VH-VL binders against AP-4 complex accessory subunit RUSC1 (RUSC1). Designs and how they scored, part 25

Target 1, 145 residues: AP-4 complex accessory subunit RUSC1 (RUSC1), of Homo sapiens (Human) (q9bvn2r522to666)
Amino acid sequence: DVGHLVLTTLCPALHALVADGLKPFRKDLITGQRRSSPWSVVEASVKPGSSTRSLGTLYSQVSRLAPLSSSRSRFHAFILGLLNTKQLELWFSSLQEDAGLLSLLYLPTGFFSLARGGCPSLSTELLLLLQPLSVLTFHLDLLFE
Key: E = the ipSAE of ESMFold2; O = the ipSAE of OpenDDE; V2 = 0.75 times the mean of E and O plus 0.25 times the DockQ between their complexes.

## First folded at step 13 (VH-VL)

Design y06 (framework fv_tixagevimab; at its last look DockQ between E and O 0.40; V2 from the best seeds 0.00; counts 0 for: pae E 11.4 > 2)
Fold by ESMFold2, look of step 13:
Structure y06 (fold): chain C 145 residues (1-145), chain A 120 residues (1-120), chain B 109 residues (1-109)
Amino acid sequence: as target 1 above (145 residues)
Amino acid sequence: QMQLVQSGPEVKKPGTSVKVSCKASGYTFTDYWVQWVRQARGQRLEWIGVINPRGGSTDYAQKFQERVTITRDMSTSTAYMELSSLRSEDTAVYYCARDEYDSGWYFDLWGQGTMVTVSS
Amino acid sequence: EIVLTQSPGTLSLSPGERATLSCRASQSVSYDYLAWYQQKPGQAPRLLIYGASSRATGIPDRFSGSGSGTDFTLTISRLEPEDFAVYYCQQGTYFPPLTFGQGTKVEIK
């Protein structure tokens, strides 16, 4: 069962990768400090723009799925949606290209900060590892556990 | 299935330190923040601090900042809270807790509590 | 820092009656990240309500939360013998520190 393998292996691995070096809090003028999570990276990454319009649509779809009660389950559903629409590499590529966003979200020692600055091969290797998934066809249920 | 199991009761003299452990089981330890709270007999709950087990980052209530250290060991799925320079008013039950909900800071899974008694 | 003030301090009621517990915040709790906990003697607290009005997993329908901003309410529609306990509100928006109310004891009359 390919859905089970994706949910039990790929999704946790990508969750851990996105969490690496993530600042523990987001400064919010209204609420003070708020806890950061990989889902908060997804939220920040889907700003209005021509290259991310379909990503914003997926974000909106996942955000409205009532059975998804945690940020982890929403992050997993977003990854499943990216696989279904062949956008997994696109999302990681667009995230890595936004230096301002990465500086806002990540400590200098985080994977994406290092990939953008001192260790650019990390970005290249990540995208290379993700590319084979973009040629496969997936029909995954976003409410999969 | 999911549990937080804390170390046993402690009786300490003033001026010493105590280290309470909190072992997680039944879930992925690094996916959730671990928080520490205490409650003196008949008093309200008092927040001490929090740790993100993935990176080890912490934050503390100002009241405890000079006396508390929260740490973790990812290989054993265990968080630790150490309180130094103990005084009689530190006598309380100490709880660890985690939160499944990232949209706010809540306490959905609690340890059983560790009684720390600071006595002459 | 937000101070949470609960009222009444003690609520003496009989089984089958409705209990209404109040929690007032010293400033608005943005996003209504307010929780309610039940604590019985010798036990750890138990999460009842999160996000002001959402029941935690396994919590009976007789528990309901309402309110927003600075004023929040926990209602127990029909008290059962197991519901006589101390109840705490907690704000989950602002830290450090996270803060709890002083508690409302619901006791058998």
Scores: ipSAE 0.006, ipTM 0.540, lowest interface PAE 11.4, mean pLDDT 84
Fold by OpenDDE, look of step 13:
Structure y06 (fold): chain C 145 residues (1-145), chain A 120 residues (1-120), chain B 109 residues (1-109)
Amino acid sequence: as target 1 above (145 residues)
Amino acid sequence: QMQLVQSGPEVKKPGTSVKVSCKASGYTFTDYWVQWVRQARGQRLEWIGVINPRGGSTDYAQKFQERVTITRDMSTSTAYMELSSLRSEDTAVYYCARDEYDSGWYFDLWGQGTMVTVSS
Amino acid sequence: EIVLTQSPGTLSLSPGERATLSCRASQSVSYDYLAWYQQKPGQAPRLLIYGASSRATGIPDRFSGSGSGTDFTLTISRLEPEDFAVYYCQQGTYFPPLTFGQGTKVEIK
C-alpha cells in the first residue's frame, strides 16, 4: 500500500538527504554536546514559539509515541506526519532557510549547506520534487512499520 | 556476508605513524558511520573517533585529536585510521565498526581487529 | 565524560544458572543509547543488546536488557557453555567521548 511505499522508498531517501553532511556531534543547550541524527535535525528545526507551530505540534506528538523506540522510527513517523498534514515541502523549505541551524548541524559541503550557498538549484529542485506531495491527501499511521 | 576486514598487524617504532584500513562488504557503506575503538591487553574498549557516512565529517576523542585522522574512500568502501606520534601506550588492538547514523551509538558489525605494537 | 561502572568484576556461575550483570552510569543515559557487548578471547566484541533492551539480530532469547537513567542490567536467563565471556556496556548519548564499562567476566564455576 501507500504507507509501505513511503516507508521503503521516500522515507529512506529523505533520511539519507537529511543525513548528508551532518556533523557527528552538535552543541546542545541542555547536554552540552550530543550525537547528530536526522531526528536531531527535526528536534533542532522545531523551535518553541516559532511561526511553524504546526511543525512543533507534530514533533511533540511523534516524540511522545512510546512505540517509536529509535531515532530512525521517529524520523520516519515525522515524515509520515508531514505528509498527512501536507507540510513536507514546508519543513524542508524552513530547514533550508535556517542558516543558524545549518551552520550548527552541517558541514559546508553538505547538501543543505550547498543548496543555501553555492548551488541554490539544489534547493529549488528538491522543493519542486516535494511539492506534488503537498497536494495529495495522505492518511498514514504514524506507527506504521 | 556483511563484514569489515581490517589490515594486518603492525609493528612500529615510537614517533612513527600507523594507518589501519577497514574494508566493508555486503552492505551499503554510505549508510553507516564508521567508528574506531581500541583495546589494550586486559583493558576496556576506548573510543578513538568516528566518521560521517556521506559528508566525511569526523569527530575524535580529545585524547587523540592532535594525532588521529579518520578517512573513508567511497569507491573502495574502505575506512582508514591513521595515528601519528606513536607511543608505547598506543599498543593495542584497533577495531573498526559500523554504526547506523539514525540509531543509537552502538556497533553492530566489527572488524576482526588490528594489533598495533609500538616498541623501541 | 560519562563513566560506566560494571559489577561484579567477575561472576562465577555454572551452566544453567541465571546471570545478572549491572552497569551504572555516572550520569543519566537515555535508554536508546545504552548497549551491551559480549567478547570472547581473541575476538572482536559482539553486539548483544541495543537501546537498553532490544536484542541484536541473531541474539538468543536468553539474553535480555533492562534499566533506565543510571542503572542498567544485562540478564542471561540460563547460561550456556558458550556464554562464558566478558561483557561490556557502552553509552553514546551525550558528552563525548563514547565510553565503555570496564567489563564483567562471566566464568565457569
Scores: ipSAE 0.022, ipTM 0.685, lowest interface PAE 4.3, mean pLDDT 89
ESMFold2 (binder alone), look of step 13: mean pLDDT 90; pTM 0.935

## First folded at step 16 (VH-VL; framework fv_ixekizumab)

Design z01 (from w03 with heavy chain H35E; at its last look DockQ between E and O 0.88; V2 from the best seeds 0.00; counts 0 for: pae E 3.5 > 2)
Fold by OpenDDE, look of step 16:
Structure z01 (fold): chain C 145 residues (1-145), chain A 120 residues (1-120), chain B 112 residues (1-112)
Amino acid sequence: as target 1 above (145 residues)
Amino acid sequence: QVQLVQSGAEVKKPGSSVKVSCKASGYTFTDYWIEWVRQAPGQGLEWMGVINPRGGSTDYNQRFKGRVTITADESTSTAYMELSSLRSEDTAVYYCARDEYDSGWYFDLWGQGTLVTVSS
Amino acid sequence: DIVMTQTPLSLSVTPGQPASISCRSSQSLLYYEGYTYLHWYLQKPGQSPQLLIYEVSNRFSGVPDRFSGSGSGTDFTLKISRVEAEDVGVYYCMQGTYFPLTFGQGTKLEIK
């Protein structure tokens, strides 16, 4: 089953990637200090005006799914949604291009920080790995667990 | 089994430093954060700081004014908490705990605790 | 910092009788995501703390159903429907919504 393969291999790998060098807390204008997670990276990346409208829509959709009771499950659902809409590469590309967001959320030694700065080959390699997934057609249930 | 095992009790002089270890086993070390909490004798619990073992990012309780340093070694699945410039008030049992940061941000697994006694 | 205030600080209960512990926060613990990160821990004598309830009302794995949590905003309650000898210890509420993380003073539960 494609869904199982995605959840057991791709999602954990992407989760680990997004979690690499992630700061546990970040400054927030409203709350002062906020806890972080890969899901919080998603939230921060889809701000109005900073991402495509479709990514924002997907985020909103996932955020409203009541059965998703954890940030991990929401992150996974978001990945599934990206696959369904052929936007996985786009999201990761957009994340890597947001220097301000990366500086806020990640250590300089984190994957995305290195990919943007000292080791651009990391970025290229990641996008090349994700690109083939954009030509595939997925029909994954966002609530699939 | 899933567990956190901490290093043994320490007796320290004022002004010195102590480094407590916390070895994780039974689960993927980098999938959870490690929190540090201390408890003075007969007192409550005080949060000290946290580390994301995946990359080593940390945050600390500012009440410690930079005296706390938390590190992690992925190769050994071990987290460390170092407290410098020790004073008598630092006498406490120090706990490491596993943080479900992707679930409810609660501590679902605790080490057995390490007693650190600071005395002249 | 968020101040967590527990009431009472000590409680003596006859086995089989119910117990209730209150935890009040200095500000709402409702997070922007719609979750409330208020958790309850029990520290039995001579042991490390252990998770009882997470996110206000969810029993952690292995926790008996005689334990229940409730509340919202700034007021939270831990209830034990029928106290048993093994329930002796100090109960702590903890907020995980704001940095730094903070605990209540603890409530010591004893058996009469």
Scores: ipSAE 0.842, ipTM 0.938, lowest interface PAE 0.5, mean pLDDT 94
Fold by ESMFold2, look of step 16:
Structure z01 (fold): chain C 145 residues (1-145), chain A 120 residues (1-120), chain B 112 residues (1-112)
Amino acid sequence: as target 1 above (145 residues)
Amino acid sequence: QVQLVQSGAEVKKPGSSVKVSCKASGYTFTDYWIEWVRQAPGQGLEWMGVINPRGGSTDYNQRFKGRVTITADESTSTAYMELSSLRSEDTAVYYCARDEYDSGWYFDLWGQGTLVTVSS
Amino acid sequence: DIVMTQTPLSLSVTPGQPASISCRSSQSLLYYEGYTYLHWYLQKPGQSPQLLIYEVSNRFSGVPDRFSGSGSGTDFTLKISRVEAEDVGVYYCMQGTYFPLTFGQGTKLEIK
């Protein structure tokens, strides 16, 4: 089952990748410092702007799904939504291009910081691995747990 | 089975340092964050800091003014907390706890605690 | 820092009777989309703390259903519908979202 494989292998792998080198707290202009998680990276990544409009729509959709009771479930649902809308590569590439955001969220030794700077082959390899998924058609249930 | 096991009690002199270990077993060490909390005798709980073992990023309660250093060794599934420039008010039980950061940022697993006594 | 204030600081309860513990935060704990990371812990005599309730109202695995949590914004409550001898200890609320993480001062529950 494709949904099972995505939920048990791809989603945990991407969750772990986004968590690599993630700072435990991040500056929030309104509330001071608050906890980080892979879901909070998604929140930060969909800030207003032309490059993130469709991603912001998906974020809002996932945020309003009441049965999703955890940050991990919301992150997984976001990944499933990216697959359904063929935006998985787009999200990862947009995250890797935002140097300001990466410096706010990650240590310099985190995967995305290294992929942008000292080890750009990491970015290339990630996107090459993700690209085939962006051309396939998925109809995954966002509440899949 | 799933547990955090801390190093044993220590008696230290003022001005010295202590390093408490916290070994995780029964789960994937890098999938959870490790929090450190202390409790002076007869007192409540005080948060000290946190580490993301995946890459070693940390944040510290500024009350300790840079005296706390938290590290993690992925190869041994062990986190460490070092407190320097010890003073008598640092006498406390020090706990490590597992942080469920991907579900709600609650501490679902605690070590047994390590008593650190600072006296001359 | 967000100050977490518990009341009462001590309570003595006849076995079988209900108990309630209040926790008030100095600012709203409301997080994105209405989630609130307010948690309750019990520290039994001589033991390390253990999780009882997470995210205001969710019972942790193995916690009896006589424990319940409620509240929103700045006001939260832990209730025990029928206190038993094993419930003796100190109860702490904690906010898990904002730096620095902070605990309430604790509520000691005793059997009378």
Scores: ipSAE 0.361, ipTM 0.789, lowest interface PAE 3.5, mean pLDDT 86
ESMFold2 (binder alone), look of step 16: mean pLDDT 92; pTM 0.951

Design z02 (from w03 with light chain F99Y; at its last look DockQ between E and O 0.78; V2 from the best seeds 0.00; counts 0 for: pae E 3.8 > 2)
Fold by OpenDDE, look of step 16:
Parts: sequence; structure tokens; C-alpha cells
Structure z02 (fold): chain C 145 residues (1-145), chain A 120 residues (1-120), chain B 112 residues (1-112)
Amino acid sequence: as target 1 above (145 residues)
Amino acid sequence: QVQLVQSGAEVKKPGSSVKVSCKASGYTFTDYWIHWVRQAPGQGLEWMGVINPRGGSTDYNQRFKGRVTITADESTSTAYMELSSLRSEDTAVYYCARDEYDSGWYFDLWGQGTLVTVSS
Amino acid sequence: DIVMTQTPLSLSVTPGQPASISCRSSQSLLYYEGYTYLHWYLQKPGQSPQLLIYEVSNRFSGVPDRFSGSGSGTDFTLKISRVEAEDVGVYYCMQGTYYPLTFGQGTKLEIK
């Protein structure tokens, strides 16, 4: 079904994209240095003032789902939620526009860093690929595995 | 099978450098981070650093004061750890380990270890 | 750095008897996401370390149910309900919550 296709193809691809050039550790004002993951990118991207309220709501919803026992599963659930709410392109667009966040979490040679700077065609291509998904209606269970 | 295979034992002089390899097989190399951990004879485990093979981002234990360089070659699914300015205290077995960085952040797979002996 | 303190550093156990190893961290290992990244490894003689318990209490695949982990915050315990000869080795706790990653001193388990 659609859910299975999303989890086996789209989610891994997007996970890999978010993981590209990701720093293993990031500076944190409270703890000094913290481990990172694609899920941690989600967390950082949806902080108040940095994203839409709806994205923050989705993050909060996913983070409270007890059955999600790993950051990977949470990341996947977040992607599913973005599809359900037709916000997948929006999230990736917002992520690419946050220069401060990108410099903090990624190497300059990472996909998002390159997309923002030396190779803007990468950004355009990604958004074009994601746009069709925004016109589709998804009703995916966030706990689908 | 899923495994990490490291290069063979090394004998080095003080002041020289050593480069240990760690070849991954049986899984997607870029889906896990690779850590390096060493163990001096009869001693415990000491974390050295980590690399994200997808892009090559690294972090190191500052105790090594910039002597450690970790790299990865995606085309060969191989991670490398280079330790420079070797001293006798660097004599140890060096391990690479796979990290479930987006799961439990634990080392579920270890290499067999590489003994590096530093002696004049 | 987070200091991991294991006790005891060595123990000798009669086969079939239980064993307990304590691991204390200098700071709470509870991550902001709600997970506690405290893991246990066993290094058998002449071998590489192997994962036993992850995230305080989860047995890794293939690990016998005689192994169990518990604890929270800064205090953690690994228990072996019935020690067997194959359990001989050095046990290490490791925190994965903070940079840099740190290990306990190790606890050497021997058979009487």
C-alpha cells in the first residue's frame, strides 16, 4: 500500500538526505555538546520562531508517541505527518532557508549547505520533486511500520 | 554477514604515524556512524572519535589534541583512523565500532581490533 | 567529561550464583528526548567488546535472559541471575548521552 511504499522508499531517501554531511555532535548551550541525528534536525528546525506553528505541533505530537522507540522511527513518523498535512515541501524549504541552523548542524559540503550556497540547483530540484506530493492526500498512520 | 574487518597489527617508532583501516560489509556503510575506541594493554576502553560516513563529518576526543584523523571512503566502505606523533602510551588495541546513531546510539558491531605497538 | 564509576572492579563468582555490577555516572544520563543512553558491553578474553544491554535495560539480540539491566539517572546495575563459564570477561558500562563518550573502568568477572 501507499504507507509501505512511503516507508520503504521515500522515508529512507529523505533520511539519507537529512543525514548527509550531518555533524555527529552539535553545540548545545545547556549541555555543551550533544549527539545528533536526523530527528535532532527536526527538533532544531521546529523551535518557536524558526518554523510554522503547525510544524511545531506535528513535532510535539510525534515526540509524545510512546510506541516510537527510536529517533529513526520518530523521523519517519514526522515525514508521514508532513505528508498528511501537505507540508513536506514546506519543511524542507524552511530547513534550507535557515542558514544558522545549517551552519550549526552540517558541513559546508553537506547537501543542504551546498543547496543553499554553491549549488542552488540542488534546492530547486529537491523542491520540484517534493511539490507533487503536496497535491496528494495522504492518510497515513504515524505509527505505521 | 555483517562485519567490520580491520587492518593488521602495526609496529611504529615514536614520533611516527599509523593509519588503521576498518572495512564494513554486509550492510549499507553510510547508514551507521563509525567510532574508534582504543584499549591499552590491561586497561579499559577509551573513545577516540567518530565519523559520519555520509559526508565525512567528524568529532574527536579532545584528549588527543588533534593527533587523530578519521576518514571514510564510501566507495570501498572503509573507515580509517590515523594517529600521529606516536608515543609509547599509544600502544594499544584499536577498535572500530558501528553506531546506531538514529536508534539507541550504541555500538552493536565491533571490529576485531588492531594492535599498534609504539617502541623505540 | 562524564565520569563512569563501576563497582566492584573485580568479582569471583561460583557458577550458578548471581552477580551484580554497579555503574554510576557523574551526571544524569537522561537525554532531553526521554531516553537514557547507558549501555553495557562484555569483553571476553582475547575478544572485542560485544553489546549486552542497551538503553539501561534492553537485552541485545542473542543475549541470554539471565542478563538484565536497570537503573535511572546516575545509578545503573547489570545483573546476572546465574553466572556461567561463558560469562567470564570484563564488563563495561558506557554513556552515549554526552560528548565525549565515556566508559566505566571495567569489571572483571571470574569463575571460582
Scores: ipSAE 0.790, ipTM 0.927, lowest interface PAE 0.7, mean pLDDT 94
Fold by ESMFold2, look of step 16:
Structure z02 (fold): chain C 145 residues (1-145), chain A 120 residues (1-120), chain B 112 residues (1-112)
Amino acid sequence: as target 1 above (145 residues)
Amino acid sequence: QVQLVQSGAEVKKPGSSVKVSCKASGYTFTDYWIHWVRQAPGQGLEWMGVINPRGGSTDYNQRFKGRVTITADESTSTAYMELSSLRSEDTAVYYCARDEYDSGWYFDLWGQGTLVTVSS
Amino acid sequence: DIVMTQTPLSLSVTPGQPASISCRSSQSLLYYEGYTYLHWYLQKPGQSPQLLIYEVSNRFSGVPDRFSGSGSGTDFTLKISRVEAEDVGVYYCMQGTYYPLTFGQGTKLEIK
């Protein structure tokens, strides 16, 4: 019943973490200011590059799952997929290293901004907590509720 | 029961300030954006601003910039809106409303409204 | 600011007859991949607004199926296929995507 525990405890906790200090609107060079959400952080975090190609593939997979009609359910499915591919730590690490993106999305006092700048031990603590999950093998259904 | 309960009606003089409270119950306060919307008598709705209760990030309608301050207290599940330098045209009903972080910015729950009357 | 313009501003309808309310935005509300955060609220007399339709055409939980929404880009419509006495009030459209959030001026629906 590990899927139930992940969906009822881990996914909400990580969603809350990503929401910490998130700005309601962010700069959009084309359309001015756009709304933010934890799912929009996932969208912004997937970018071209060799170290993150599987993250972009997972994002595309989740985005095409029609039964996932809410951004929260898409965020949860993304977390489940990260567990299945042993890349939960990789995603958080890659997000925390992108200073430009973090300054666009978060207050300086948000968790990820602090973890990158004023309190770097937060990054270390997060990744240490996530690493055990990255070595476990999961086969979770992305449509699990 | 899921609800937003606002503080009672207030009568204020021009130039003073008002602080309206919005207490959430029956749901996880920090899972939702909290918005403030006002409605002058016989008029339409005007969005004032929003707060992320996690960490206090805000954005304001720029027509109120410098006069409105929105805050949240996680420990009491309460949001606050303070409007300063009150004018007679600030007479209105002030609503709080919630929007789930990942929703399409639609307000599925509204407070009952707080009438603020600004008169000499 | 995105200006939301509703027409008509007032509407008197015989029970059982259809009603249609138009909402036009000063700028396209189309968001990435077809998302459009255009919402409709009903404010009944003496009450707070209540959500009817979200994201153009989705009925909120508990809203009767006689309410429908449609449109894209800058032009949106709320339709009531058969008006009932309980539908009286003021209808507002709102764009929910771009800073600042803005509402239409309202359409008062009355029974005649």
Scores: ipSAE 0.324, ipTM 0.782, lowest interface PAE 3.8, mean pLDDT 85
ESMFold2 (binder alone), look of step 16: mean pLDDT 93; pTM 0.954

Design z03 (from w03 with heavy chain S103E; at its last look DockQ between E and O 0.84; V2 from the best seeds 0.00; counts 0 for: pae E 7.2 > 2)
Fold by ESMFold2, look of step 16:
Structure z03 (fold): chain C 145 residues (1-145), chain A 120 residues (1-120), chain B 112 residues (1-112)
Amino acid sequence: as target 1 above (145 residues)
Amino acid sequence: QVQLVQSGAEVKKPGSSVKVSCKASGYTFTDYWIHWVRQAPGQGLEWMGVINPRGGSTDYNQRFKGRVTITADESTSTAYMELSSLRSEDTAVYYCARDEYDEGWYFDLWGQGTLVTVSS
Amino acid sequence: DIVMTQTPLSLSVTPGQPASISCRSSQSLLYYEGYTYLHWYLQKPGQSPQLLIYEVSNRFSGVPDRFSGSGSGTDFTLKISRVEAEDVGVYYCMQGTYFPLTFGQGTKLEIK
């Protein structure tokens, strides 16, 4: 099944990509310092602003799904939702263009930091690989485990 | 099978440095953070710092600021903790422990510990 | 830094009797989305610490059901319903949410 293939291959691959070079912690002005995870990258990436409202809506939907008991399952559900709404390329493009966020979350040697600075072809190659997925129609269950 | 194996005990003089290794086996090294925790004789546990082996990012307890360096070598599945400018108060057992950065946020596997003795 | 305070620091318990260990944090451990990363470890004599309870109340794999954890906010408790000889050692609580990670002072459990 398409949902099974996405969950067992694509989602783990994207999770690993987002985790590459991720700092273990960042300052949080309200709670002090908190741990980073690929899910925390999603949270930070959808910060307030009308340009990202659709992504923020998906984030809120996933955050409220009670059966999702782990940060990994929430990250996977977010990817599934991006596929359903044809926003996978948009999210990665938006993330890569936010220099302030990338410097906050990632070491300079992380994939996204390199894609912005020393190896810009990494960004182009990622988006080219994601483009076919953004034009296909998906109806995936966000509660896939 | 799944384990963290640390380097052997060391005796050091004040002012020198020590580098303790922690070799992971039986699991995917880059799927877990590696933390370092020490325990002085007869005392409790003290967290020293952490590394994400995927990309090498670190954070340290400010108590050790400037003296601790944590590194990882993905090709050998080994993390290292180096403590410089050793003092007699640094005599302790040093542990590595793993923490899955995306699940639970707890230490589910510990190394056997490495005794470092700092003596004149 | 978040200070974790355990009471008591030492327990002598007759086999078969219950034991209770308290852990208090200097500030709330509630993480957003409702999670509380408060964990309990046991260090048996001559061994490395081992995980007992994660996220307040979840028993780690292989931990007997006579161990239980509870609490919220700043106040947490580890209970052993009937102490057995293999339970001797030092029990530590740890907060896993905010760096620097911090442990309680430890509670030494002995059989009397």
Scores: ipSAE 0.027, ipTM 0.676, lowest interface PAE 7.2, mean pLDDT 85
Fold by OpenDDE, look of step 16:
Structure z03 (fold): chain C 145 residues (1-145), chain A 120 residues (1-120), chain B 112 residues (1-112)
Amino acid sequence: as target 1 above (145 residues)
Amino acid sequence: QVQLVQSGAEVKKPGSSVKVSCKASGYTFTDYWIHWVRQAPGQGLEWMGVINPRGGSTDYNQRFKGRVTITADESTSTAYMELSSLRSEDTAVYYCARDEYDEGWYFDLWGQGTLVTVSS
Amino acid sequence: DIVMTQTPLSLSVTPGQPASISCRSSQSLLYYEGYTYLHWYLQKPGQSPQLLIYEVSNRFSGVPDRFSGSGSGTDFTLKISRVEAEDVGVYYCMQGTYFPLTFGQGTKLEIK
């Protein structure tokens, strides 16, 4: 089953990638100090004016799914949604291009920070790996577990 | 089995430093953050700081005023907590704890604790 | 820092009787994502703390259904429907919503 493969291999890999070099906390206007997670990266990346409307819509949809009780499950659901809409490469590309977001959430030694700076080949390689997924048609249930 | 195993008890002089280790096993080390919490004799629990083993990012309780340094070695699945400029008030049992940050930000696994005694 | 206040600080309970521990935070622990990061731990004599309840009301794996958590905002309660000898120890509430993470003073539960 494609869904199972995605959840057991791709999603954990992408979760780990997004978590690499992630700061434990970041400054937040509401809480002062907010705990970080890959899901919080998603949230920060789809703020109005910085991302496509479709990505924001997907985030909103996932965030309202009551059965998703963990940040990891929400992150996975978001990945599934990106696959369904053929926007996985786009999201990662947009994330890597947001220097402000990266400096806020990640250490300079994190994957995305390095990919943007000293090791641009990392970015290229990642996008090349994700690109084939954009030509596939997925119909994944966001609540699939 | 899933566990955190800490280094043995330490006896230190005031002004010195101590470094406690916390070895993780039974799970992917980089998938969870490691926190350090201490407990003075007969007292409650005090959070000291946290590290993301994936990249080594840290944050600390400012009450320690820069005396705490937390590190992690992915190759050995071991986290470390170093406390410098020790004083008698630092006498405590020090715990490492695994943070289930993806499922509610709680400590679901604790080390057995390491007693650090600071005395002249 | 968020101040966590537990009451009582100690209680002695006859086996089979219920127990209740209150935990109050100095400000609301509701995270804007919709979760409340209030957790309960038990530290049995001579042992490390162990997780009992996470996010107000969820029993951790292996925790008997005698334990229950409730509350919202700033007021939280841990209840034990029928206290057993193995429940002896110090109970701590902890907030994980704000940095730095903070614990209650602890509540020592003893058996009469």
Scores: ipSAE 0.352, ipTM 0.818, lowest interface PAE 1.8, mean pLDDT 92
ESMFold2 (binder alone), look of step 16: mean pLDDT 93; pTM 0.952

